# Designs tried in a protein design chat: VHH binders against BTB/POZ and TAZ domain-containing protein 3 (BT3). Part 7

Target 1, 364 residues: BTB/POZ and TAZ domain-containing protein 3 (BT3), of Arabidopsis thaliana (Mouse-ear cress) (q9syl0)
Amino acid sequence: MSSSTKNIPKPPPLPCITYQRFQSSTRKPSSLMRLVPKEALETWDKLFKEGSGADTYVETDNKSHFPAHSSVLAAASPVIATLLNQSRDKNGNTYLKIHGVPCEAVYMFIRFLYSSCYEEEEMKKFVLHLLVLSHCYSVPSLKRLCVEILDQGWINKENVIDVLQLARNCDVTRICFVCLSMVIKDFKSVSSTEGWKVMKRSNPLLEQELIEAVIESDSRKQERRRKLEEREVYLQLYEAMEALVHICREGCGTIGPRDKALKGSHTVCKFPACKGLEGALRHFLGCKSRASCSHCKRMWQLLQLHSCICDDSNSCKVSLCWNFKEKMKKLSKKEQSKWRLLVENIIRARNSLGPFSSRSSGLI

## First folded at step 1 (VHH)

Design c3 (framework vhh_7pa5_2)
Fold by ESMFold2-Fast, scan of step 1:
Structure c3 (fold): chain B 364 residues (1-364), chain A 121 residues (1-121)
Amino acid sequence: as target 1 above (364 residues)
Amino acid sequence: QVQLVESGGGMVQPGGSLRLSCAASGFTFDDYAMSWVRRAPGKGPEWVSTISGSGDSTSYADSVKGRFTISRDNAKNTLYLQMNSLKPEDTALYYCAKDYYDSEGYYFDYWGQGTQVTVSS
């Protein structure tokens, strides 16, 4: 195990109380807490630092301890109030034992209970330890502060797995979602970290859950991409059909119906698909092997597609439109359903553009 | 069935303000994200803003950030766009659009008729 995976303290066993005693991290702090004068906070911070009149001793790892006041601690944490009642010695002194956490973090935690004072650099250094302490001892104001710090870019790929596990144990839903998002977005990097390797050994169920979440996310992205690409094909087919009607009715460039004179070479074509379709149509008209030509296959398909959408059975100028309509009536019900579905998808794709006559990217 | 009706457009001088409204009917309004999209004369459509179904998340085009505010009243089935510090380049038809996600992807399945906003002297 590297030092990065050792940054999260093993939380002490939770007191035998329901989680419902812990307040929601979504609750905003009182505005009155932000209006307390510096002089008042300094007075309580001084009481903590001087230890005058102490009746409680906070014991940390290796049996080191420092003085505190039972009334202050009990007022700040109902959990601590309960624990102090169980540790009274023959001289009336109480002992609060906080193990498994660096003594510096414990000192900061107790100091916060007196005055809410802290050093910003130390708070960021011990934020995970302080999150655990604030959760275990029911100090919602400190817990909210720790969540705010974690949400300000503290979480990275090296610590995200450790933070996720800790946030789950401390019921911090917001941080859990931030961590899960990071795992999903940068899975290759995160799965190569020491934190992932430690999790794989200590919590294989979480590894399975995270891998499943990544697979689910990737499947949804692939399906979304596939559908967007499919929609683009439908829009291109619609544009090709509009261009086909235009060429057959009015003519475009060097192609036009023989019963109509082209009105001049300076008319700008409004149909983007016309240039490509003009070439394809010219090839189709001149090809000696249309039935076996791979290049003519697309033109036959476009003509069939037009016949399915076209409402005009008497005056349509599109080549063979009436013949394709008759041919479509003779197809099997399965083949007719395939063409009907394709037409429905094309019309749906066109309608999704709303009041605009040409496609636009970046709107959906 | 589904109808989206925009209102609140008009003519204003540069630096002025307007509030657009979109009355929605025929669907469960709070289940869907809603967007504002505009089309300026001679230009393609431009996405302006989106708001989630709950109203908790909003997003804006860079051209309108800090000037426009999207909001919704789910009890009244109404979408709003507060437009401040309007510029001549904000002149456009503004459309209310219903966002939809299904197995086919993300798209706008219904659009309003549009409301004209003209910013000129």
Scores: ipSAE 0.000, ipTM 0.190, lowest interface PAE 18.1, mean pLDDT 77

Design c4 (framework vhh_6fv0_2)
Fold by ESMFold2-Fast, scan of step 1:
Formats: C-alpha cells, sequence, structure tokens
Structure c4 (fold): chain B 364 residues (1-364), chain A 120 residues (1-120)
C-alpha cells in the first residue's frame, strides 16, 4: 500500500555504463503484435505532445515539468493511479514526481503510456532507465519490450555486471540468465572489467555467487569431457573388436587365415584400426613370454573382451576365443561383474552414435 | 515458435517430494540437450540438472545429487525433474531451458517457470 507521506520506493541506482550503438535488431517485434490501428495510436501520441486539457504535471530531475492527463496515466499504470489519487491539489491538479532518471527517459516513459510509440535509437539509449521505470510503475508491456531489446545483443562484457545487478533488482530472470551465461563463458574477460572491480568492492556476496557458478560450470564441463573421453575409448574398443573379427575371419595384409591373407594383401582394408591391430596380433602370436609381456596385455584384454560379447558357441574364428570363454567362466563374480559392466558401456556407446546422427561435441 | 511450459510446482514440507514437468513444442525435442535451472528470491539463477537428447547422459549440481533425477519422454516432448528429500534451500522458481548449441552454458530460456516452496 502506498501512503501520501512517502513517495514510491526509490528505484535502484542506475548502472554506470557507456552508451553503445547497435547496427540492427535480429528479433524485432512484428506489427502483428500491435492490433491497435495506427490512426488511434497517432491520436493518443498527439494528445500527449500537445498537452491540451492537462490536469497532471510530471516533475523530473532539473525541476523540469511537462503536462499530462491523469485518466490516461492511471489507466496505463495501477501504481501511478494510486499516486495520483494521493497528490491532488486545491485546483484539482495532480503531480507525479519521477526522480533519479534522466528527464528524456521519463518523457519517453510517459509517451509510451499514451500510445506505446517510441524512437528505436532513443529506446536503446535509455533501455536500462525504462526497464527500471516499467518495473517500479508496473507497466509489463514496456518491461517486456526492454527485455527484448536487452536480449538482442545490447549486453557486452563491459556492461554485463551492471546489467545483471539491475535485472536482479527488477526481477528480470531472463536477462539475469543471459548475463550469467556471459560471465561463465568469458570469465577471464569479464573479471578484468571495471564493472567487475566496482562489484567486488560494493557487492562481494554477488562476486562469491558468480565465482561459485563459474566453478560449478567448469566442473560440469570437466565431467562431460571425461564422459566423452570414456565414450571415445569404448568406441575405439568396439572398432578394434570389429577389426579383430575381420582379421581372423577374412584375413588382412599378412595376418589371419593363410588363403584369405594372401588374397587380402592386394585389397584396401575398410577398417582403420586393422593396421595397428595387425601388428599387435602378429606380436601376440609370436611372443614367447605372453604372460609377462606388457605389449601382449592389451591384445590379451581385447581377446577377453571379445569372448564376453561373442555369442558364437563353436564356430568363432577369433584366436583363443573358446579358451577365453572357458577362463571367463572360472573368474570370480566380482571380476565377471567388471567385464559385464565394460561390455555394457561399450554397447551403450555404440548404440548412442550409430546409426543415429548426432553432434556430440560439447553441447551441440 | 519454440515454447517451453513448466508445471508441477507447489508447497511441500521438508523431506517431501515433487515431480516437475516441462512441455516442449516448436522444435525437434529429441535433438536437444535440456536443462533445469532455478532461481531463489534472494539468489541468482542456478544450474540444477542437464540431460542429453537421447536421455543417456545426465548431470547434476552437487547439492542435489542422489535426491533429484532428471528424465525425458521424447515421444511426448516432455522433460521431468523428480525431486526427493526436499530441503528449504531447494525452494525456488524452476525453469526448463533448451541448449542452442552455440555456447557451453548458453540456454534458450523461454519458459515461465513453476514455483517450488518448501516450508512447514
Amino acid sequence: as target 1 above (364 residues)
Amino acid sequence: QVQLQESGGGLVQPGGSLRLSCAASGFTFSDYWMYWVRQAPEKGLEWVSTISGSGGETYYKDSVKGRFTVSRDNAKNTLYLQMNSLKPEDAAQYYCARDEGWYDDYFDYRGQGTQVTVSS
């Protein structure tokens, strides 16, 4: 409830920003969003500009006054309606005092209440002031327009902290989100700005909150990167197993069944992993100390992995597959669970990427 | 036109549970990573959870791990957040958001949100 003893609560301090020029809006509201005929809007805009029959006077900083109409203002803003009921003088005139913002911004604000008319460049220049006014005087249409303008490239690294603080004070969650995203994405650049230095001195709680958000985002990116790296390892293991089956069944280069290997020496291999695997398998087959050889351990693990996935009971051509299946049956339940989990992860990774077309780089 | 509509919020006592829903339209839902973000009255926007387009990958804020579960139904174009063992600190306006794929942490936030209040 407003009282006549106290004016409307003081709007939050305006951020210290440098005016910037914008080339063009990419998300301009269409004329279809304004269903009122142009002639009607021009009539109300004319009434505002001419001031004929004014019963209200708007007072701004610099003791500037301009005439307005109480009925129009009250219809456009419930807050102004309440204030005007409390400010009636002896002659029936009312006074609306709007201080703490440039007189040009107040003029634009009142004009908007009459006709929703505005000049685009002036709106961009005073958008933060108009956001504050629309919030304090409960003008949701203007507040929505200010949000739209801010969301169209108005915010940059130099003003993002100031805009964030103002958006929070005006309960504009969308702009808070846009600002937070910019801080997280370009933290090194943003934390080096004058806006950040001012915030660090005046609002250390916000600095702590933003730093926490950056740390959480970085932890999330690291966890995603780790999972993507794990998935790449699983996909490489799957590819290696396909190449292993190919080598053992069809031969490749100089390895595999003799007849097939001799035929394969003259054809280009489809499997990228085959060349590396050929060398590893050749070493494995010729090594006299496989049980203690570090180079044979990876090949041994690949053969064990194949035996876990292979459903071919007696006709598998992969080297030692039947031996590894027998060995796997003799492993502890803990070891069997470990291999089962690895197999599940490999199959999950394979099914996630093919034949489904996805861009799994970051958040794309 | 991309539209996101959250629902399922309400008043619960500490230790209670709520399931939030987000109905998506105007885009191929299964192609996008989706996010749950929240804002408490005296705090800024805070990331809560992420889910991949297929639903195969999920990520959570440390303070909600083990209590919250994100899921999606691509056939119904709906995103869910199951919230268990709710704490007073979880009270906030909850929003769903779509990743545009241009920035690591940028979201196309168009939802109106759903209010979660945790009090005795």
Scores: ipSAE 0.000, ipTM 0.417, lowest interface PAE 10.5, mean pLDDT 76

Design c5 (framework vhh_7xy4_2)
Fold by ESMFold2-Fast, scan of step 1:
Structure c5 (fold): chain B 364 residues (1-364), chain A 121 residues (1-121)
Amino acid sequence: as target 1 above (364 residues)
Amino acid sequence: QLQLVESGGGLVQPGGSLRLSCAASGFTFDDYAMAWVRQPHGKGLEYIATISWSGGSTYYSDSVKGRFTISRDNAKNTLYLQMNSLKPEDTAMYYCARGDEYSYEDYFDYKGQGTQVTVSS
């Protein structure tokens, strides 16, 4: 009795704009589960509109009411069947009281129970109310239609908070997911809406939950961006090392093997990093104060990095490779571990690039 | 290089149970929301369940709520779907899908090869 006599939940206040303009239907007719002959549907819609032989009165807010047929309503909704059994008056008439919902939405709801007919724009205008009614009165076909409308671009930043709250109350998990995604992606816009302000006053626990979800998502997004930037640096270092080996073994531009410049060489180069590295290496080879030169620091670091991965004991053509290998052996185990980790990160970054990838060259 | 490999499908009687697994590789698994979607023969893809990158939030389609449970093991780079009280209507090819950089998405950017679930007497 208590569940059958309770008023349906009231939807949150709708934004000032109560509906969206939509494109024509993208659904196949059969997907609507409307395989009933058109002629039969028109007959039931006519019965509803004419009200001939009505034995039931649907009462809405402010005691407004309209006629209906108990047999049709009971057949369409088991919940309504139960409610009508409790409301029979002395003359055999029954009363169905639906309060807290606009009378236009109630009219559309009852019409749908007769014929599944509806006006497309009116359905979109009252979709949230119709969702609540279809849930409370157990009308799965209407509930599915409302979900489809909401899932096809009806939800926007102005109404997403209202939709989220109703979807939770109506146990429509798919729409809850869509709404949460929109809040997370467009938080700055959504948090400035009237719907957010109303929620902040009426449901501060939901506001806290949504803010926590946004913070968690943003933290993960920032960490992902940081990792991508770090990967880019490692890839630049790997390209620089490959270019260094290429220049020292084969020569490139004006720079050749064994740290000696090759003047007038026009050999084509397939290594993108050679263009950036050539200037640094030329400066390094010509600088009279290499150990104290700030411009030579990156070249010294690159040579040290190469020595950590080079497996050649006596055959390496890279400048001073054997000297750097000996110097690296004199470092503490902690410093050696740092260089090994850097090498591992560089190799892992290269391997994570995939079998096919395009990448722009940058500064070392 | 991104790869999702589903397993655990098979033939089961109505009312039975199956556990699906999805092994992920080629990306940082714990940075992405993951989902299960299914495709019945001759029909389009149907959303089943989504789980956030941390496992803290889960969402289900109305047709499977209370019967299916989505979970993940970030240490093993594996996604799971526990399916209970299976119905003939659950017969479909089941796919593991990856989300975008946010905890949820409206569009999944990758799905695996799938694993067939057939519910019949």
Scores: ipSAE 0.000, ipTM 0.282, lowest interface PAE 13.3, mean pLDDT 75

Design c6 (framework vhh_7mjh_2)
Fold by ESMFold2-Fast, scan of step 1:
Structure c6 (fold): chain B 364 residues (1-364), chain A 119 residues (1-119)
Amino acid sequence: as target 1 above (364 residues)
Amino acid sequence: EVQLVESGGGLVQPGGSLRLSCAASGFTFSDYYMSWVRQAPGKGLEWIGRIYYSGDTSYNPSLKSLVTISRDNSKNTLYLQMNSLRAEDTATYYCARDSEYYEDLFDYWGQGTTVTVSS
């Protein structure tokens, strides 16, 4: 019916076609996806091209008809089946009227219904029209093929807005996401295109929606960056705590690029924070202005953090550990909860490293 | 419940060949792009290649001569054929389902299967 075709969105203009005679490779359905003899596909393609026994005529914008077979079209598309059943001429012939799309695209569409054969370059050229036809006439196999082509780099900044609008009308969720992601990633370039200017006049609600999506994406990106930075701080604190225990229990010397130094042999230190922390701890122990020293602030926090997780009752060799444990007991319940939450966040961050991390084992 | 289970890993001599499989369940396998990813000891994740709805493939150029990806939708299985293996190909190999959301590259991963190339 006419009502089914009236709401098909106008596809974007195609690049100017210079008249040329060229040989396109005819692509047939993949044998991996279909177990159909190639001879059968060639037979149906031949039936389409020769038009023998045609009882249906497909009318395009040129008002010319090309012959087709009602049984083949009806079997391939339930929508076409319904349309063909609604009118017949006095000779029993049916007419399928497909207007608003190039006649080449219609020809390719009908050919696909017979044999799934197509010319590769023509398929790419008419992919947007074929997407619309496959959606409107319920041809999932062709729709999926169009989606695959669009997903393989066909979409660019000049056509992304037109593709987005078309994909929405055709319920192609994946292509909508691809288009939206392109708008979000390259908003300055996309917003300066003719496609954006046309959309701004014809669909201002979509413009508002896309601007809101860009703002929301930036907000989410900033939040993701904040969480990753926070997680990295927690991991650094965990590594520093491991190194602190290592230094206080075993000591740590300078380790060279080899496992053996010129005047001795050293085990390669497995604690990445060790080299920096040894100097900081030495400074902390000797500093006379510890409470106001910026270098001592991180060490003070690290020692306090260690005291929150240390289960050693009387033998902990970490500097001032017992002093910090006593201080923790005398904090308000709110302050104790803050330190408990920090410890929980640090442990959770370490546990989140999964199989893809090269970071090594826990505290002590 | 979406599950991806890799199999076929093991010890292979240099110059040898190996075929990995990935059994998918809990979703309509034929509706998704599928990828293979590997991680060598001490290195990050390295994308190997992808197979599309049509059965067409896209490969990491540095690995294209080594690998072939295929799928069998009737068995819900993804395959990775590897030839001319070298010691540098020693890695844990992962099967991954491509995400429908563009910013999330993969939404589901298998547990991995280890390939060791050594004489």
Scores: ipSAE 0.000, ipTM 0.160, lowest interface PAE 21.0, mean pLDDT 75

Design c7 (framework vhh_vobarilizumab_d1)
Fold by ESMFold2-Fast, scan of step 1:
Structure c7 (fold): chain B 364 residues (1-364), chain A 119 residues (1-119)
Amino acid sequence: as target 1 above (364 residues)
Amino acid sequence: EVQLVESGGGLVQPGGSLRLSCAASGFTFSDYDMAWYRQAPGKGRELVAGIYSGGSTSYADSVKGRFTISRDNAKNTLYLQMNSLRPEDTAVYYCAADYYDESDFYDYWGQGTLVTVSS
């Protein structure tokens, strides 16, 4: 429905996505709440808070106990089910001992098992402890929620080393890669933190691993850049050869076959290399000292390269193609192998453009 | 802080033209390969066009001859000139750095800009 009384800006049908990895999906807690009526969740949350009919007592580091229900805990965690079977007293009561984490985190963890309810700020405050608890007690829904929170900008340079160590212990591959990425990208900043200094003393093997990862990442970046630059050279050579064939067969500007009328003011040439190559080819054909001319060296090499790829023995219109084919046959086997490798590299570079179209549409 | 900010999206009629811009900051723009990706509703992301740091370009077959990618290293800006637009071009368009490895954790992505082609 639209109102004619006021122009209300209509939001786009597609939501704004600020950042997303191709293999990542964010499952919002609000979506889970839609699957279960609010009243049902409030009922289970109330049962947890009031402790009515409790048969289990959760013990934390401060020797405080809070009441719980064995059936709820056992249904939510197979690990807790096993632990409760080991702690039955003479009155039928069971005890679940969770030590080594803050009592507030334990309380939030048990509450989550009843109702999946949590306070957002408290969840962010204890997310690392909740990650450990969800892993140790096999609660995948809570573990996914903790991962989602960590992945949404919670990790910073001060805590990245602590998060990395916990994520490794909890088998959270995604968060390990996020942390490693931050270490590699911002190594100077991260290596200056207190977290790094503590890790260096407590886990020197991890320090060595992270330094090696930084060195390897830099090496891979340099090799990737080198390969892309090398590929770019081969693609430029291929484009130059296509432009050379175009100039010799069809003509461009003022250079072309004698028997073709060069028609076309304001026609746009589709070969990017053509403008530079036309001038170089014109110079090359007229130069009396080609063997010693620096301007002719590149054109000489391009013509030699074309002769190695060209399959047209009788009707090739490229200048001196037959002459270069004859000269190439007289080269040493070692030199012929070098030219064969160059040709293979150029063709490989062309074919490596993948499922998308080639940069050039012409054939040699 | 690395940021990519797209602009130029909007509603256009079939056969029309649109120019997208991507302003980059927080990294040495001239050292990075840049790309334009798009994602239509209910479909996966697809590479539209890429440009190497050296200036060489690559295009998807569906846009070849209609779209032109370019860069201005002095302004740290990436462009996509879109001509002869079709309803099938309707998508959110994303600017990306280092597009040749989709698993590379150094990939930087913009927020996207919506292009709607409809009469």
Scores: ipSAE 0.000, ipTM 0.151, lowest interface PAE 15.2, mean pLDDT 75

Design c8 (framework vhh_enristomig)
Fold by ESMFold2-Fast, scan of step 1:
Order: C-alpha cells, then sequence, then structure tokens
Structure c8 (fold): chain B 364 residues (1-364), chain A 119 residues (1-119)
C-alpha cells in the first residue's frame, strides 16, 4: 500500500522556466504509435474522458480524484496491476494513489495509458514528471517519448543539472550522457547556474564527479592533440624515408646515383618529400662542417631511421646506410630500443592510413 | 683531437690505378666504421665506400668491382685501392668517420686528396 510512495523519488526542484503555449486545444495521438488506427485511439480516449463503467479512482494531491478502468490500467502497467489488486475493496472498487506530482501530470499519465493522446505543450511542461511516472510504473512507451522530447532541445544550461539528477534516478543513460556532455562543453556557464548551487548543497558527491569529468575530458583532449601532432611528424618522416630511397636508388632532379636516368617520365615526382630532401641531401653531401651544421642534423636522423628498417645487406644505394647499420650495432641496448621504437611508431602511423587513403594514394 | 689525413692522390691515365690512404689519430680506430667520399668539380659530394669495424665492406654502384676498401688496424690506416680509373672518377677524395649519439650528431672529415684522371 505505502510501498509506491516509498519507491518514488522526489523530483529535484526545477529552475524557474516559463514555457510558451502553442495551440494546446488540439489533442494529438503519439507520433510513435503508427500501427494503431486513429479511430481506435479516439474510442479509448473517449472512454477515459466519459468515465462510464469506472471501477477505479485515481487519487492525487489535495484528495482530488478522477474515475478510471482497472482492466485498462492493469493492461498498460504491471506495477499498477499489482497496486490495484492490493487496493480492491469489498465492493470491487480499486484506488490508485499518486502523490508528489501535479494533478495535471497524473491526469496526462493516465490518459496516455488509454490512448497515447496528449496535449503537446502540456507534455513539454510536465515531461520530467511524466518521465518519473513512466519509470516508476513501468510504461516504456511513455518513457521513450519523454526521452525523445528531452533529447530534442528541451535541456538547457539552467535545467541540465536537475535533468541529470532525475535521468540518473530513472536509469536513462542516454539523457545522462547528453547532460554530462553539456556540463563538460559549457562548464563555466553551467557552474554559475542556480541548479548547480542547489546541487552543491544537496549532492556534493555529484559536484565532485562532474568536476572530475571536466578535468578528465580536458586532459584527454590535450593528449589527443599531442598524439595527432606526433602522428603528423611520423608520417612526414615516413614520406621522407621513401623519398630518400627514391633519390638514392633512381635519382630525382639533379641528385642521385651516377647511373643513366631510368627510361621514362621525370616530369612529376610522386614523393611529396622529395623536393625538400633533394636540397637537404645535396647540402649534406657537400657540407664540410657537418659537425656544427644544424641543417645536417635532420639528414643524420633520416639516414639512421632508414638503416633500422633496411634489409639490403650489401646492395643498398642509400648514402652511409651500411655505416649507420654498423653504428646501430655499437649503440647501447637502450639506445637501440629507442630508435626501434621510433621506427615502429612511424610504420604504425603509416599503416593506420591504409593503402587507399588520399594521403597515401600517390605513394602506393 | 680526432684527425683524418688523406694521401696518395695524383694524376693518372684512364685505365690506371691509384691507392689512397687515410691516417687516423685521436680515437680507437678499431671501433669505428670509416668511409670514403668524393667530390667532383662542380658537383655534390658522393659516398664511395664503407668498411665496418668487423671488416665488412660496401660500395657505391659506380665503383663496385673497380675499387677495394681495406683497413690496417695496427697502423690506424684506411685504404682505397682504385683500378680501371675513368675520367668521371676525377674528384677530391675524403675520409670520414661517422659518430652519432641520441643527443649529438656529428662526423669527422679529412682535408681530402685530389685524383685527376687525364685522357
Amino acid sequence: as target 1 above (364 residues)
Amino acid sequence: EVQLLESGGGEVQPGGSLRLSCAASGFTFDDYAISWYRQAPGKQREWVSTITSGGSTNYAESVKGRFTISRDNAKNTLYLQMSSLRAEDTAVYYCARYEDSYWDEYDYWGQGTLVTVKP
């Protein structure tokens, strides 16, 4: 008898919101119920409104009540079915007590159980109360409708904290995510609302949880940016390594092996890094002060990286490739591991594009 | 102080032979791979050959089968035996030791020795 009152969470205080009223005179059946003829829905709505043959009385706050039909309510909600069986008097009449919500919301809820009909503006006005009722009384069709309304622009910075708390109590994961996303995106605005201040007093654990979520989100964004920047560097290094092999094996422009040019078109180089590397390699081979030359440092790194992946023992045409391979063998195991890790990161970044990506299409 | 000093260059007729030497000092010669480079007039410096600390050799395709790199660790000296010389082999020849660390990149170069192949 009293179990329903104990199991219904009290809705949090809502911020002061004024809803616009738009043509509320038109009764509209749920757009989600496309498989039921309108004539049938109108018949059930009429039965509800006329109250003929009522055996059930729905009691709301202030001891007001309105008639209903036990068979209709029991068919629509197994929770209500159980409650009605427990409230049956000696004359066969049943009583359903719904307290703690506005009587208009209760009326809309019961009407929905008959016909899925509702007034659009009243539905928006009482959507949080209807969400609670649909959850507590196990009415999934109404709960889905309430979620749809909340997901379509009803939630704002002023009400998001109240909606989050209620959605959590009603196990609405989707709306919890929508609310959390709004808090994270617009934290400065949300943290300044009356809803935040009320939450800080009534639920400080939630405030801590939300602050931690904001910090974690910012940290993840910074790390993602860093990884994207690193990936771009790795892709540039991979492109440079391919261009290096091309220049040393086949020649490009004015640099390469002293062999006759390959028979074919030299009109378009397919290696994006080749133009830059031609200059760098030319400088590198001609520079007499490499030990003090900042321009040569990147070329040394590129030659070192090539030597780590090159499998040609005596035939590689890349400058100093064998020398860098021998030097690699003389490095400490820690230094060797560092170069191999860098090479693995470069290859992994390249492989993540796939052979058919727009970036790799000119190279493959 | 690390020093590399090349010698043995000179004028030779096409098809002739020359032996270049590179005397190394200021480091443990046995522990390093040493290379020969050359720079032709008006052209960029190009790699010619490398010999590792273990004695393994590698050559640029243009000199393979004609040039032989070798080392004498007891004398701290690198050699390049050049045979079947061509006009296109005319260049200043440099001896170079590669040295690099994770944080420092540098190499040591000799002053060079001129080889002129006259027709």
Scores: ipSAE 0.000, ipTM 0.108, lowest interface PAE 17.2, mean pLDDT 77

Design c9 (framework vhh_7pa5_2)
Fold by ESMFold2-Fast, scan of step 1:
Structure c9 (fold): chain B 364 residues (1-364), chain A 118 residues (1-118)
Amino acid sequence: as target 1 above (364 residues)
Amino acid sequence: QVQLVESGGGMVQPGGSLRLSCAASGFTFSDYWMSWVRRAPGKGPEWVSTISGSGDYTSYADSVKGRFTISRDNAKNTLYLQMNSLKPEDTALYYCARESYDEWFDYWGQGTQVTVSS
């Protein structure tokens, strides 16, 4: 960023973590692997540990300090480079003050800048602090490492609220979504944790936001379930219409159009609704009192529905299609609107099958 | 409205290569993990590859590992799948999919056909 101190980001305050547990193992393999000769790592790690030629002192919030090298720190972090240019004593030494994090985490952070070396258990213990430091001091390699550790089963119900807050402050969108998902899926467990209680005291607005997110998610789930149930009815009607068109144009089994002889080599029908519809259609074609027959009611509805969707002008082979189109024009505007809405719902339901639809439209 | 549009499919001989593209619109592309999923005729959907919003993390199905490479261009809102050393078994409709905050797919494209044959 800018060379002004007012434009240098400061580490955000870390939540008070009462305890943490590692969840049982989902491990995601990293696509990034950094291979450096052991001897090179040892050389830089030794320079850090021995402090030979130090011109910089890192000060932590416990008043402790340790020696470092301005050239190494400046090369690893442009933010630190800017800070070091603004803090000189009478002897020319520079001072880097890092407050709000444990001194052990600061030591690990500076060590990483020299050699990328760290102890696995200490890294996991201080991963949230290291995430904050890597973000605030612009150390992308360490930030990526922290995100990988968090994504590999480190986050659990006890620490998810703390991780969510830090991930937001550090612009880690993926981890924010992982945490939000965990809160929404297991709200009863998460809301009873110590982490939730700490958040309730320190950030009541976030508590309200998360509760509203849970309520909204549940509402969306209920609405989606209702629409899926409604969609099933519309899809059944669409399948019935496909089978109707198939039977009237091509024939199926022993039923078919008058102008075509059915071929005996067709042994299997690909339309799921065809077998049931074949029986209903045979009854309908033979029934002498269709207008008053309860068994014909579904067939009248299906024919009416087909006439509303059909785009064929006087060439359609479906029984009475033209007649129903003419009757539709004579219905009240209120009744026409009901049929139009039903047709729109059926077409929307068919289109919603998307990439997992196992068939093409039989009406084309 | 979220929209995903695939392209780049076609016919290729075994051992050949193809690059699929998916143009995304209607959402902040860089905020979402993206995946490629394929479906061969008569079979269920098979997950192929996933990439994080930043592009820093990728994962692959064992059947395509070492042959396929997933990538993204967040400036162009486009997802890619580079397919090398194609086999007849790779013949399928390939779909671009957006990963939800539940780590499952909430939006899909229409698919692009890949046919590998001699």
Scores: ipSAE 0.000, ipTM 0.150, lowest interface PAE 16.6, mean pLDDT 75

Design d1 (framework vhh_vobarilizumab_d1)
Fold by ESMFold2-Fast, scan of step 1:
Structure d1 (fold): chain B 364 residues (1-364), chain A 118 residues (1-118)
Amino acid sequence: as target 1 above (364 residues)
Amino acid sequence: EVQLVESGGGLVQPGGSLRLSCAASGFTFSSYAMAWYRQAPGKGRELVAGIYSGGSTSYADSVKGRFTISRDNAKNTLYLQMNSLRPEDTAVYYCARDLFEDYSLDYWGQGTLVTVSS
């Protein structure tokens, strides 16, 4: 919650120049003024530049000033209208005092109120100052333009902390989000900048907030990665079980059931998991250290898992299926519940693929 | 105790012939499918030929028409007749029982070396 009357942080001071030293002639009207003929924009820009009939003087730092028109300024900003009514002198002249911002930025701001004309490079140079001015004086069109510029690659690791603080004070939620995202994404680089060091000294509460945000983001990223890896394991287990049933019933390559082990050795297999499972099964048969072997443990778990899902009593062609079913009945209720949950997770993962989804890899 | 003992390997010239034998003991030979596998240096074991308990046969494409698998249930012996041998046939040849019986470590014989070279 920011107020326009608060002490708003501003970028480092820039050289202040009078309007007479602003010599760029290249103009680009804002996108919001594209519906207005260029001749109309040039007419208002000319009125600003010539100062003919001026009744208002805009005063900036170091007492530099330039002429303006109260009716134009008041029409463009209700805040300025109020301020001008409070500063009327004996001759009917009014004074608008804008301090704490470079003179060049003030000239650009007032010019924008007349014609929405600006110089592209100068707009980029003073975008933070113009953001503050557009917020303080309630000029939504300029504020939108500043946000657009900041959102299109202007923000970098060196200025992100300064931009974040300024955007918060100007109630620019989108830019706050962009800055926070940059801090989270590139924390090591951002935390090494001069901007971070200055913030650490002047606003340690913000440093703590940003560090906590990075830690929370990393924790959420790790949890999402864990869940995706877990889902992938469930899908691989399902594919391995399908391949195991296929190998045991039909035979595939060099491994299969007693009377069918050799039936399909010359045919390309459609089950992606068969090659991996064939290797794992061959290892299982030849391993002399089964009790301490991770590969044998995985094959044993696959056979146990099949026995939990298989509802084919005593007629199943999968090796040792009946033996595993009998052993599973002797497990504790807690252990049986864990196997039930694993089965549910595997079925859920498989169902999440939809009817036309496919996979090309499998472990065991 | 399941035991498989291969014999008949040796050095032969390209185009030559060899007959391998596998003597089986410790199980009811006639009730099992039997197979010949081979392993060349630095490569995995591959199925060469198989014979079902009922006598039906199957061959790898690389040996089909050149090799003939047969069995003698009365002698508990498996045979592989190898004709028109090629240098690519050089390998250690293994006799194997059906892999899904009971996961015994004794399913494979010790192997017999076949070298096809001049």
Scores: ipSAE 0.000, ipTM 0.088, lowest interface PAE 20.8, mean pLDDT 74

